# Ledger of designs, part 15: VH-VL binders against Adventurous-gliding motility protein Z (aglZ)

Target 1, 119 residues: Adventurous-gliding motility protein Z (aglZ), of Myxococcus xanthus (q1d823r4to122)
Amino acid sequence: RVLIVESEHDFALSMATVLKGAGYQTALAETAADAQRELEKRRPDLVVLRAELKDQSGFVLCGNIKKGKWGQNLKVLLLSSESGVDGLAQHRQTPQAADGYLAIPFEMGELAALSHGIV
Key: E = the ipSAE of ESMFold2; O = the ipSAE of OpenDDE; V2 = 0.75 times the mean of E and O plus 0.25 times the DockQ between their complexes.

## First folded at step 8 (VH-VL; framework fv_trastuzumab)

Design te2 (from td4 with heavy chain S103P; at its last look DockQ between E and O 0.59; V2 from the best seeds 0.00; counts 0 for: pae E 5.1 > 2)
Fold by OpenDDE, look of step 8:
Structure te2 (fold): chain C 119 residues (1-119), chain A 123 residues (1-123), chain B 107 residues (1-107)
Amino acid sequence: as target 1 above (119 residues)
Amino acid sequence: EVQLVESGGGLVQPGGSLRLSCAASGFTFSRYYIHWVRQAPGKGLEWVARIYPSRGYTRYADSVKGRFTISADTSKNTAYLQMNSLRAEDTAVYYCARVGFSPGFYPGYFDYWGQGTLVTVSS
Amino acid sequence: DIQMTQSPSSLSASVGDRVTITCRASQSIYDYLNWYQQKPGKAPKLLIYAASSLQSGVPSRFSGSRSGTDFTLTISSLQPEDFATYYCQQSYSTPYTFGQGTKVEIK
């Protein structure tokens, strides 16, 4: 099961389509708050997490996830636009680093491959 | 107006080197992938390499890996293809192309192409 | 690598004809398939992206469709300016790969 946290609806749907085609069940969250609610309802195997969220930084959310009850057992793939590329580089140096990083835009094949490698 | 203009093509001997340039204008260079695609005379299209200029992310076709280097100078809005150890089979028109995108469709499609520059590798 | 098998390699048609070109991917690429038109001595021109989206400025007689890993470019009524070579191309993953091309010739 994959939770996709992405505010751009069409992009989220595209990713969901690719991940479903790869054999994953998917859930969508548009905000960090939505993501947190979903995490409380059902633990995913992977969170595909946009760094640029409307209500909270995805970097911060990733940190909270890694510090939370699921700890390192919950995998996170962080996505970021160009403005967040440096953030990705810095974040991966932290103890709460994500399990993978992708810079937008990326080939969907990269998303599928990376997701398979992480989960 | 979006424009891509290739230059640097010419005649070179096998084993030689050549550097192609792709000058881009009319769009934010840092927001797009730039690709090189080549076409041998009378043949189809073959993807060669791509770069995201602002990040330096590069990919290469196996046929050119280790011999070709794609790069970009964002200050000049120009992408380059350094071609070393050229072979006869590298003879082609080399196009640079921008990969555009739309919401929900990443990274996109080749929406703009240069006019191409001919590279001929022959003894 | 993902292979794109395009057919036919060439076809002859007349103005007004309905023309269909097919491209099959070796694996699922979803709708990350684009179609291009190329005329002699010119760079390719984007016609269709995302399998079925018509590029701005492209005549409505061009259309694209998808069925699984099979993609079809259709020209509903061939015009004189449509005689050219057409290519499919997948953008699902690198290396990007093109079909072999289909040359549409005048009958």
Scores: ipSAE 0.866, ipTM 0.941, lowest interface PAE 0.5, mean pLDDT 95
Fold by ESMFold2, look of step 8:
Structure te2 (fold): chain C 119 residues (1-119), chain A 123 residues (1-123), chain B 107 residues (1-107)
Amino acid sequence: as target 1 above (119 residues)
Amino acid sequence: EVQLVESGGGLVQPGGSLRLSCAASGFTFSRYYIHWVRQAPGKGLEWVARIYPSRGYTRYADSVKGRFTISADTSKNTAYLQMNSLRAEDTAVYYCARVGFSPGFYPGYFDYWGQGTLVTVSS
Amino acid sequence: DIQMTQSPSSLSASVGDRVTITCRASQSIYDYLNWYQQKPGKAPKLLIYAASSLQSGVPSRFSGSRSGTDFTLTISSLQPEDFATYYCQQSYSTPYTFGQGTKVEIK
């Protein structure tokens, strides 16, 4: 099960299509608030999380996930279009680090491979 | 009027180096991936490398990794391919090409190509 | 790496013929498949992107389709300017890979 948190609807659908083809069940959330509602309903195996959300930084949501707000060992793959390689490397050094990182833009095959390796 | 112009090709001996340039005009350079694709004489097309100029995101084919470096200068609207430790199998016409994307879709297709520049690696 | 197997390697055809070129991916690439036309001494020209989307300015006699990992480029009525080499290319993951090409020649 994968929760995809991305405010750009067509990009979210493209990711969902690839992950469904790779054998995952997917759910979508367009905002951090929607993602929190989905996390309260069901704990996913992986959260594919956009850092640049409409209502809250995905880095903040990642931090809350890694602090265990919705249970321990919830995996996060963090995506960013605004953070450079250095910004993502810097976040990786924090206690709130995600389990994986992808800089946007990326090829969809990389998403599938990293998601498989994390879960 | 989108235009890509390669330069810097020529004859070089094995183990040597060359720097190719791809001068871009007619579009917002920083918003597009720039790729290098090569074609050996009488052969098919081989993808070499890509860069997203504004963020410095790069990828390389395994055949050139560690030997070639792609870079960009957004103030000059120019991408570069630094080729070191050249081998005979690097002999090809080198094209630069543009790929546009949007945050909602990344199709990875080359909508505009330069004319190509010939690199010959021979003793 | 994703292997793209293109067939045939060459074909001979007459003006007005329906021409079909196929390309098979070694794994699922969804719709991340593009088609290019190349004439001698020229850069490739994009015809089809995303398996079936026609590039602006390309004649409607060109079309693309997908069935699983099999992709088809069709020219419904071959014209004199269509004699060229055609390449498929996957853009699902790096390294992007091309088929070996199909040369379409005058019969």
Scores: ipSAE 0.179, ipTM 0.737, lowest interface PAE 5.1, mean pLDDT 87
ESMFold2 (binder alone), look of step 8: mean pLDDT 91; pTM 0.934

Design te3 (from td4 with heavy chain S102T S103K, light chain A50D; at its last look DockQ between E and O 0.05; V2 from the best seeds 0.00; counts 0 for: pae E 9.1 > 2, placed apart)
Fold by OpenDDE, look of step 8:
Structure te3 (fold): chain C 119 residues (1-119), chain A 123 residues (1-123), chain B 107 residues (1-107)
Amino acid sequence: as target 1 above (119 residues)
Amino acid sequence: EVQLVESGGGLVQPGGSLRLSCAASGFTFSRYYIHWVRQAPGKGLEWVARIYPSRGYTRYADSVKGRFTISADTSKNTAYLQMNSLRAEDTAVYYCARVGFTKGFYPGYFDYWGQGTLVTVSS
Amino acid sequence: DIQMTQSPSSLSASVGDRVTITCRASQSIYDYLNWYQQKPGKAPKLLIYDASSLQSGVPSRFSGSRSGTDFTLTISSLQPEDFATYYCQQSYSTPYTFGQGTKVEIK
């Protein structure tokens, strides 16, 4: 199972299509709050997490996930466009680093490849 | 009007170097991938490299990795292809092309191309 | 790398003919497939993107379709200006890869 946390609905759907094609079940969340609710209902194997969310930074949410009840066992792939290479690189140095990072824009094949490598 | 104009091609000996330029206009340079695609005489199209100028994201074909370097100057709206250790098989027309976004989110297609610049590697 | 196998390598046709060009991907690339037209001495021109979307300004006689990993470019009624070489190209992942090309020649 993959939880996609992305506020851009069409983008989320495109990612879901690729991940479903790769054999994953997918759920969508538009906000950090939605993501938290989903995580309480069902533990995913992977969270594909946009850093730029409307209600909370995805970087912060990633940290909360890694500190939470699932700990390091819940995999996170962070997507970011605003932070760029530097922002992602900085987050990677933190104790609550994601399991993968992907800079927007990217080819969907890279999303599939990274997801496979993480899960 | 979107325009891409390549320059810098020419005749060079094997082992030599060339630097190609791709001058872009008519669009926000920082919001698009710029690619280099080459075509050997009488042959098909071969992807070479890409860059996202504002972020510096780069990728290369295995055939040119370690020899070619793609870069960009956003202040000049220009992408570059530094070609070192040139080989005869690098002989081709080199096109720069812009990649448009599918649904506005991910790279999709080469919607604009330059006219190309010829690179000939020969002794 | 993803291989794009394009067929045929060449074909002869007459004005008014229905022309079909096929491209098969070595793996699933979903709809991330584009078609280009290239005339001698010119840069390629985008015809179809995302498997079936017609690029603005391209005549409606051009169409694209997908069935799994098989992609088809169709020219419903070939016009004199359509004699050219056509290429498919996948944008699912890097390296981007092209089909070998199909030269459409006048019969």
Scores: ipSAE 0.890, ipTM 0.949, lowest interface PAE 0.4, mean pLDDT 95
Fold by ESMFold2, look of step 8:
Structure te3 (fold): chain C 119 residues (1-119), chain A 123 residues (1-123), chain B 107 residues (1-107)
Amino acid sequence: as target 1 above (119 residues)
Amino acid sequence: EVQLVESGGGLVQPGGSLRLSCAASGFTFSRYYIHWVRQAPGKGLEWVARIYPSRGYTRYADSVKGRFTISADTSKNTAYLQMNSLRAEDTAVYYCARVGFTKGFYPGYFDYWGQGTLVTVSS
Amino acid sequence: DIQMTQSPSSLSASVGDRVTITCRASQSIYDYLNWYQQKPGKAPKLLIYDASSLQSGVPSRFSGSRSGTDFTLTISSLQPEDFATYYCQQSYSTPYTFGQGTKVEIK
């Protein structure tokens, strides 16, 4: 099970389509607040998390996940268009590092492969 | 324990075709990208193509796009490189290599390589 | 394509010497730089990944570092088995590209 947290609806659906086609169950959240409600309802195996959300930075949500708010083994794949590879590399060196990172744009095959490798 | 073994190299005329094989063992083949990297005589290393075997995701170097096709058979733990319209500049030792993730982040490094198979394109 | 400029092309050194090989990327690649050792007639062998991480089974005399777009492989005390050609490789984006190599020879 993968929770996709992405404010751009069409992009979220594209990612969900790829991951469903690869055999994963998916759930969607458009905001950090929606994501937190989904995490409280049912724990996913992986959170695919956009850094640039409407209400809160995805980096902040990643930090809460990694502090263990919803369990210690919850995996996070962070995506970003505005932080770029530079900002993602910097975040990877922090205590709140995600389990994987993708700079937008990426190939959808990369999303599927990295998600499989993390889970 | 991890092993990659290339085969299928040989002498081919320009414009000809050849299929290389990369037989894998000692790891879960479907969970790793398999790459082909080549080395022309006396020259450096050049990345050629990659595949994620369980999903069939591929990428190619511009120099081989449209001429080479990478594929995999997970039931045989084997990747293939079909090379068509071969040119003299395709002459090289062809290595297959495995890519792992570093702390779950892609792209990673080539942690295991085969011993290579020589392809010579000459009249 | 990202160009990797490696220097020197060759060097001569004695057993016990400290050897430094450099590699420069044509753009920022962060830590996505790997080092390989290759002996004649053999496949490359991974030494260092992600600029500074030592691969399992590689002796601790090998180390890697980064300063901006400049990367360094250091061999602190050469051993007889270290005479080989060394390549850097960026793994930031496809096509993955390699430096042209540095041949380390006995003096």
Scores: ipSAE 0.008, ipTM 0.610, lowest interface PAE 9.1, mean pLDDT 86
ESMFold2 (binder alone), look of step 8: mean pLDDT 91; pTM 0.933

Design te4 (from td4 with light chain S28D D31Y; at its last look DockQ between E and O 0.65; V2 from the best seeds 0.00; counts 0 for: pae E 4.5 > 2)
Fold by ESMFold2, look of step 8:
Structure te4 (fold): chain C 119 residues (1-119), chain A 123 residues (1-123), chain B 107 residues (1-107)
Amino acid sequence: as target 1 above (119 residues)
Amino acid sequence: EVQLVESGGGLVQPGGSLRLSCAASGFTFSRYYIHWVRQAPGKGLEWVARIYPSRGYTRYADSVKGRFTISADTSKNTAYLQMNSLRAEDTAVYYCARVGFSSGFYPGYFDYWGQGTLVTVSS
Amino acid sequence: DIQMTQSPSSLSASVGDRVTITCRASQDIYYYLNWYQQKPGKAPKLLIYAASSLQSGVPSRFSGSRSGTDFTLTISSLQPEDFATYYCQQSYSTPYTFGQGTKVEIK
């Protein structure tokens, strides 16, 4: 099961389409608040998480996930646009590091392969 | 008007080197991937390499890895393809083409192409 | 690598004919399939992106469709300027790959 946290509607749908085709069940959240509601409802196997969310940094949400707020060992794949690429590099060096990182833009085959390797 | 202009093609002996240029205008160079696609005379299209100029992110076809290097100079709005250890099978018209990037989406289609520059690898 | 098998390799048609060109991907590529037209001595021109979206400035007689890993380019009423070679291309993952081309000739 994959929870996709992305505020850009068409991009979120594109990712969901690819991951569903790869055999995952998907759920969508456009905000960190919506993501937290989905996490409380049901634990996913992977969170595909945009760093640049409307209401809260995805880095903060990743930190809450990795601290175990919704269970230990919940996998996170962090995404960021070019404006956040340096932030990905910095975050990778922290104890709250995600399980994978992907700089936007990317080919959807990269998303599918990396998600499979993390899970 | 979006323009891509290739240059630097010519005749070169096997084992030789050549550098192609792709001069871009009419768009924000740093917001687009630049690709090289080649076409051997009378044959189909083969993707060669891509670069994201502002960050230097590159990918290569297996047939050219280790021999070709794609690069970009954002101050000149120009991408380059350095071609080393050239072989007869590298003979082709080389096109540069762009792929746009929307905020979270990479569409993957070549909406603008240059006119091409011919590279001939022959003794 | 993802192989794109395009058929037919060539066809002959008359002005006004409906023309169909097929492209099959060796794995699921979703809607990441594009179609190009190329005339002799010219660079390719984008016709269709995302399997079925018509590029700006391309006549509406061109259309694209997808069924699983099978993709179709259709020209509803062939015009004199449509005699060219057509290529499909996947953009799902690198290396990007093209079909071998379909040459559309005057009957």
Scores: ipSAE 0.270, ipTM 0.763, lowest interface PAE 4.5, mean pLDDT 88
Fold by OpenDDE, look of step 8:
Structure te4 (fold): chain C 119 residues (1-119), chain A 123 residues (1-123), chain B 107 residues (1-107)
Amino acid sequence: as target 1 above (119 residues)
Amino acid sequence: EVQLVESGGGLVQPGGSLRLSCAASGFTFSRYYIHWVRQAPGKGLEWVARIYPSRGYTRYADSVKGRFTISADTSKNTAYLQMNSLRAEDTAVYYCARVGFSSGFYPGYFDYWGQGTLVTVSS
Amino acid sequence: DIQMTQSPSSLSASVGDRVTITCRASQDIYYYLNWYQQKPGKAPKLLIYAASSLQSGVPSRFSGSRSGTDFTLTISSLQPEDFATYYCQQSYSTPYTFGQGTKVEIK
């Protein structure tokens, strides 16, 4: 099961379509708060997490997830458009690094492949 | 007006090198992938390479990997294709093209193309 | 790599004819399929993106559809300016790949 945390609704749906086609069940969250609520309900196998969220940085949320009750066992794929290579590269060096990073825009096949490699 | 203008094509001997340029204007260079697509005379279209200029992300077709290098100068809004160890089968019109995205979907499509520049590899 | 099998390689048609070109992907590419028109000596021109979305400025007689891994470009009523070569192209993953092309010729 994959939780997609993305504020752009159509983009989230596009990603969900591809991930469902790859055999995953998907849930959507529009904000960090939504994501937290979903995580409290049930544990996903993978969180596809946009770095740019309305209410909280996805980088921070990733850190919180990695420090949380599931720790490193909950996989995270971070997506970012604003941070670029520098932001993603910096986050990758932290103890709470994501399991994968993807820069927006990307080919959906890359999302599917990367997700499959992580989960 | 969005424009892409290729240059640098010409006649070169096998094993030689050539550098193509793609000058872009009329759009924010940093927000788009720039691709090279080639077409051998009388043949179909073949994807060659792509770059996201602001981040330097590159991909190559297997047919050119290790021989071609795509790059970009964001200060000049120009993408480049350095072609080394050229072969006869590299003979083609080389197009640069912009990959556009619909907001929220990112379907990827070549919405603008240059006029192309001819590269002929021959003894 | 994803292969795009385009058919037919060529066809002859008359003005006013309904023309259909097909393209099959070797795997599921969802709607990440584009159609282009190319005339001799010119760069390709985008007609359809995301399988069925009509590019701005393209006549409504052009349409695209998807059924699984099968894609179709349809020209409802062929016009004189439509005689050209058409290509499908997948944008699901790199390397981007094109169909072999379909040349639409005057009957």
Scores: ipSAE 0.825, ipTM 0.930, lowest interface PAE 0.5, mean pLDDT 94
ESMFold2 (binder alone), look of step 8: mean pLDDT 91; pTM 0.932

Design te5 (from td4 with heavy chain G56E S102R; at its last look DockQ between E and O 0.74; V2 from the best seeds 0.00; counts 0 for: pae E 4.4 > 2)
Fold by OpenDDE, look of step 8:
Structure te5 (fold): chain C 119 residues (1-119), chain A 123 residues (1-123), chain B 107 residues (1-107)
Amino acid sequence: as target 1 above (119 residues)
Amino acid sequence: EVQLVESGGGLVQPGGSLRLSCAASGFTFSRYYIHWVRQAPGKGLEWVARIYPSREYTRYADSVKGRFTISADTSKNTAYLQMNSLRAEDTAVYYCARVGFRSGFYPGYFDYWGQGTLVTVSS
Amino acid sequence: DIQMTQSPSSLSASVGDRVTITCRASQSIYDYLNWYQQKPGKAPKLLIYAASSLQSGVPSRFSGSRSGTDFTLTISSLQPEDFATYYCQQSYSTPYTFGQGTKVEIK
């Protein structure tokens, strides 16, 4: 089970298509608030999390997830276009680092491969 | 108008080096992938390398890894392909191409191409 | 790497003919498949992207379809300017790979 947190709807659907094709069940959230509601309803195995969300930083949300009740057992793949490679690299050095990082734009095959490596 | 113009091709001996340039105009250079694709005489198309100019986000075909380096200068809207240790099989027309934008992401189609520049590796 | 097997390598056709070119991917690439036309001495030109989306400015006689890992480029009624070499290309993952090409020649 994968939760995709992405405000760009078409992009989220494209990612969902690829992840479903890889055998995952998917759920979509458009905001950090949506994501939190979804997490309370059903624990996913992986959160594909856009760093750039309109209501909260995905980096912050990742930290909250890692500090939360599921701890390090809930996997997170962070996507970012704003921070770029450097921003993602910096986040990787934090105690609440994600389990994977992708810079937007990326090939969908890379998303599938990375997700498979994480979960 | 979107334009890509390659330059730097020519005749070089095996083991030699060349640096190709791809001058881009008519679009925001930093927001697009730039790729190099080559075509040997009378043959098909072969992907070579790609770069996202504003980031060190590069990929290479196995056939050129360790020998070719793709780079970009955003201040000049120009991508480069440094080719070292050239081999006869590197002989080709080298195209630079832009990856188009769709639905908030880049699905990997080449919507604009340069005219190509010929690289001939021969003793 | 993902292999794209394109067929046929060449075909002869007449103006007005329906022409079909096929590419098969070695694994699922979903709709990340593009078609290009190339004329001698010229750079390739994008015809179809995302398996079935017609690039702006491309005549409607060109169409693309997908069935699993099989992709088809169709020219409904071949025109004189359509004699060229056509290539498929997957953009699902790097390295990007092209089909071998199909040369459409005048009969």
Scores: ipSAE 0.865, ipTM 0.940, lowest interface PAE 0.5, mean pLDDT 95
Fold by ESMFold2, look of step 8:
Structure te5 (fold): chain C 119 residues (1-119), chain A 123 residues (1-123), chain B 107 residues (1-107)
Amino acid sequence: as target 1 above (119 residues)
Amino acid sequence: EVQLVESGGGLVQPGGSLRLSCAASGFTFSRYYIHWVRQAPGKGLEWVARIYPSREYTRYADSVKGRFTISADTSKNTAYLQMNSLRAEDTAVYYCARVGFRSGFYPGYFDYWGQGTLVTVSS
Amino acid sequence: DIQMTQSPSSLSASVGDRVTITCRASQSIYDYLNWYQQKPGKAPKLLIYAASSLQSGVPSRFSGSRSGTDFTLTISSLQPEDFATYYCQQSYSTPYTFGQGTKVEIK
């Protein structure tokens, strides 16, 4: 099961289509607040999380997930258009690191491969 | 008008090096992937490498990994392909191409191509 | 790597004929499939992107379709300027790969 947290609706649907084709069940959230409601309701196997959300940084949400707010070992694949490869590499060195990272833009085959390797 | 102009092709001996340039104009260079695609004489198309210039995100075909390096200079709106340890099978017309990409949907369609530059690797 | 199997390798046709070229991907690539036309001595020209979307300036006699991992380029009524080599190409993941090409010749 994958929770996709992304405010760009068409991009979120494209990711959902690819992940559904790879055998995952998907749910969407457009904001960090919506994502938190989904996490409180039901624990996914993977959160595909955009760093640049409208209401709260996805890095903050990733930190709360990794602190264990919704259970330990909840997997996060973090996406960013603004941080670049260097910024994502620095975040990976922190105790709040995601399980995987993709810098936007990326090919959808990369999303599918990383998601499979994480779960 | 979108334009891509390759240069730097020529005759080189096996084991030699050559640097290709792709000069871009008519679009915001840093917003688009730039690719190199090659075609051996009388043969089909083979993808070689790509770069997203503003962040230097690179990918390479297995046949050229470790020998070729793609790079970009955004101040000159130019991408480069440094080709080292050249082999006879690298003989081809090398095209640079732009990916029509603005949202992450449908990446990798080449909407504009240069004219190509010929690289010949022979003794 | 994703293999693209294109067929036929060549065909002969007359002006006005309906021409169909197929590509099969070795795995799901969704709609990340593009078609190009190439004439001798020239760079390829994009015809179809995203399996079925017609590039600006391309005549409506060209169309693309998808069924699973099978993709089809159709020219509904062949014109003299359509004699060329056609390639499919997947852009789902790197390395991007092309079909072997289909040469369309005068019958």
Scores: ipSAE 0.251, ipTM 0.758, lowest interface PAE 4.4, mean pLDDT 88
ESMFold2 (binder alone), look of step 8: mean pLDDT 91; pTM 0.931

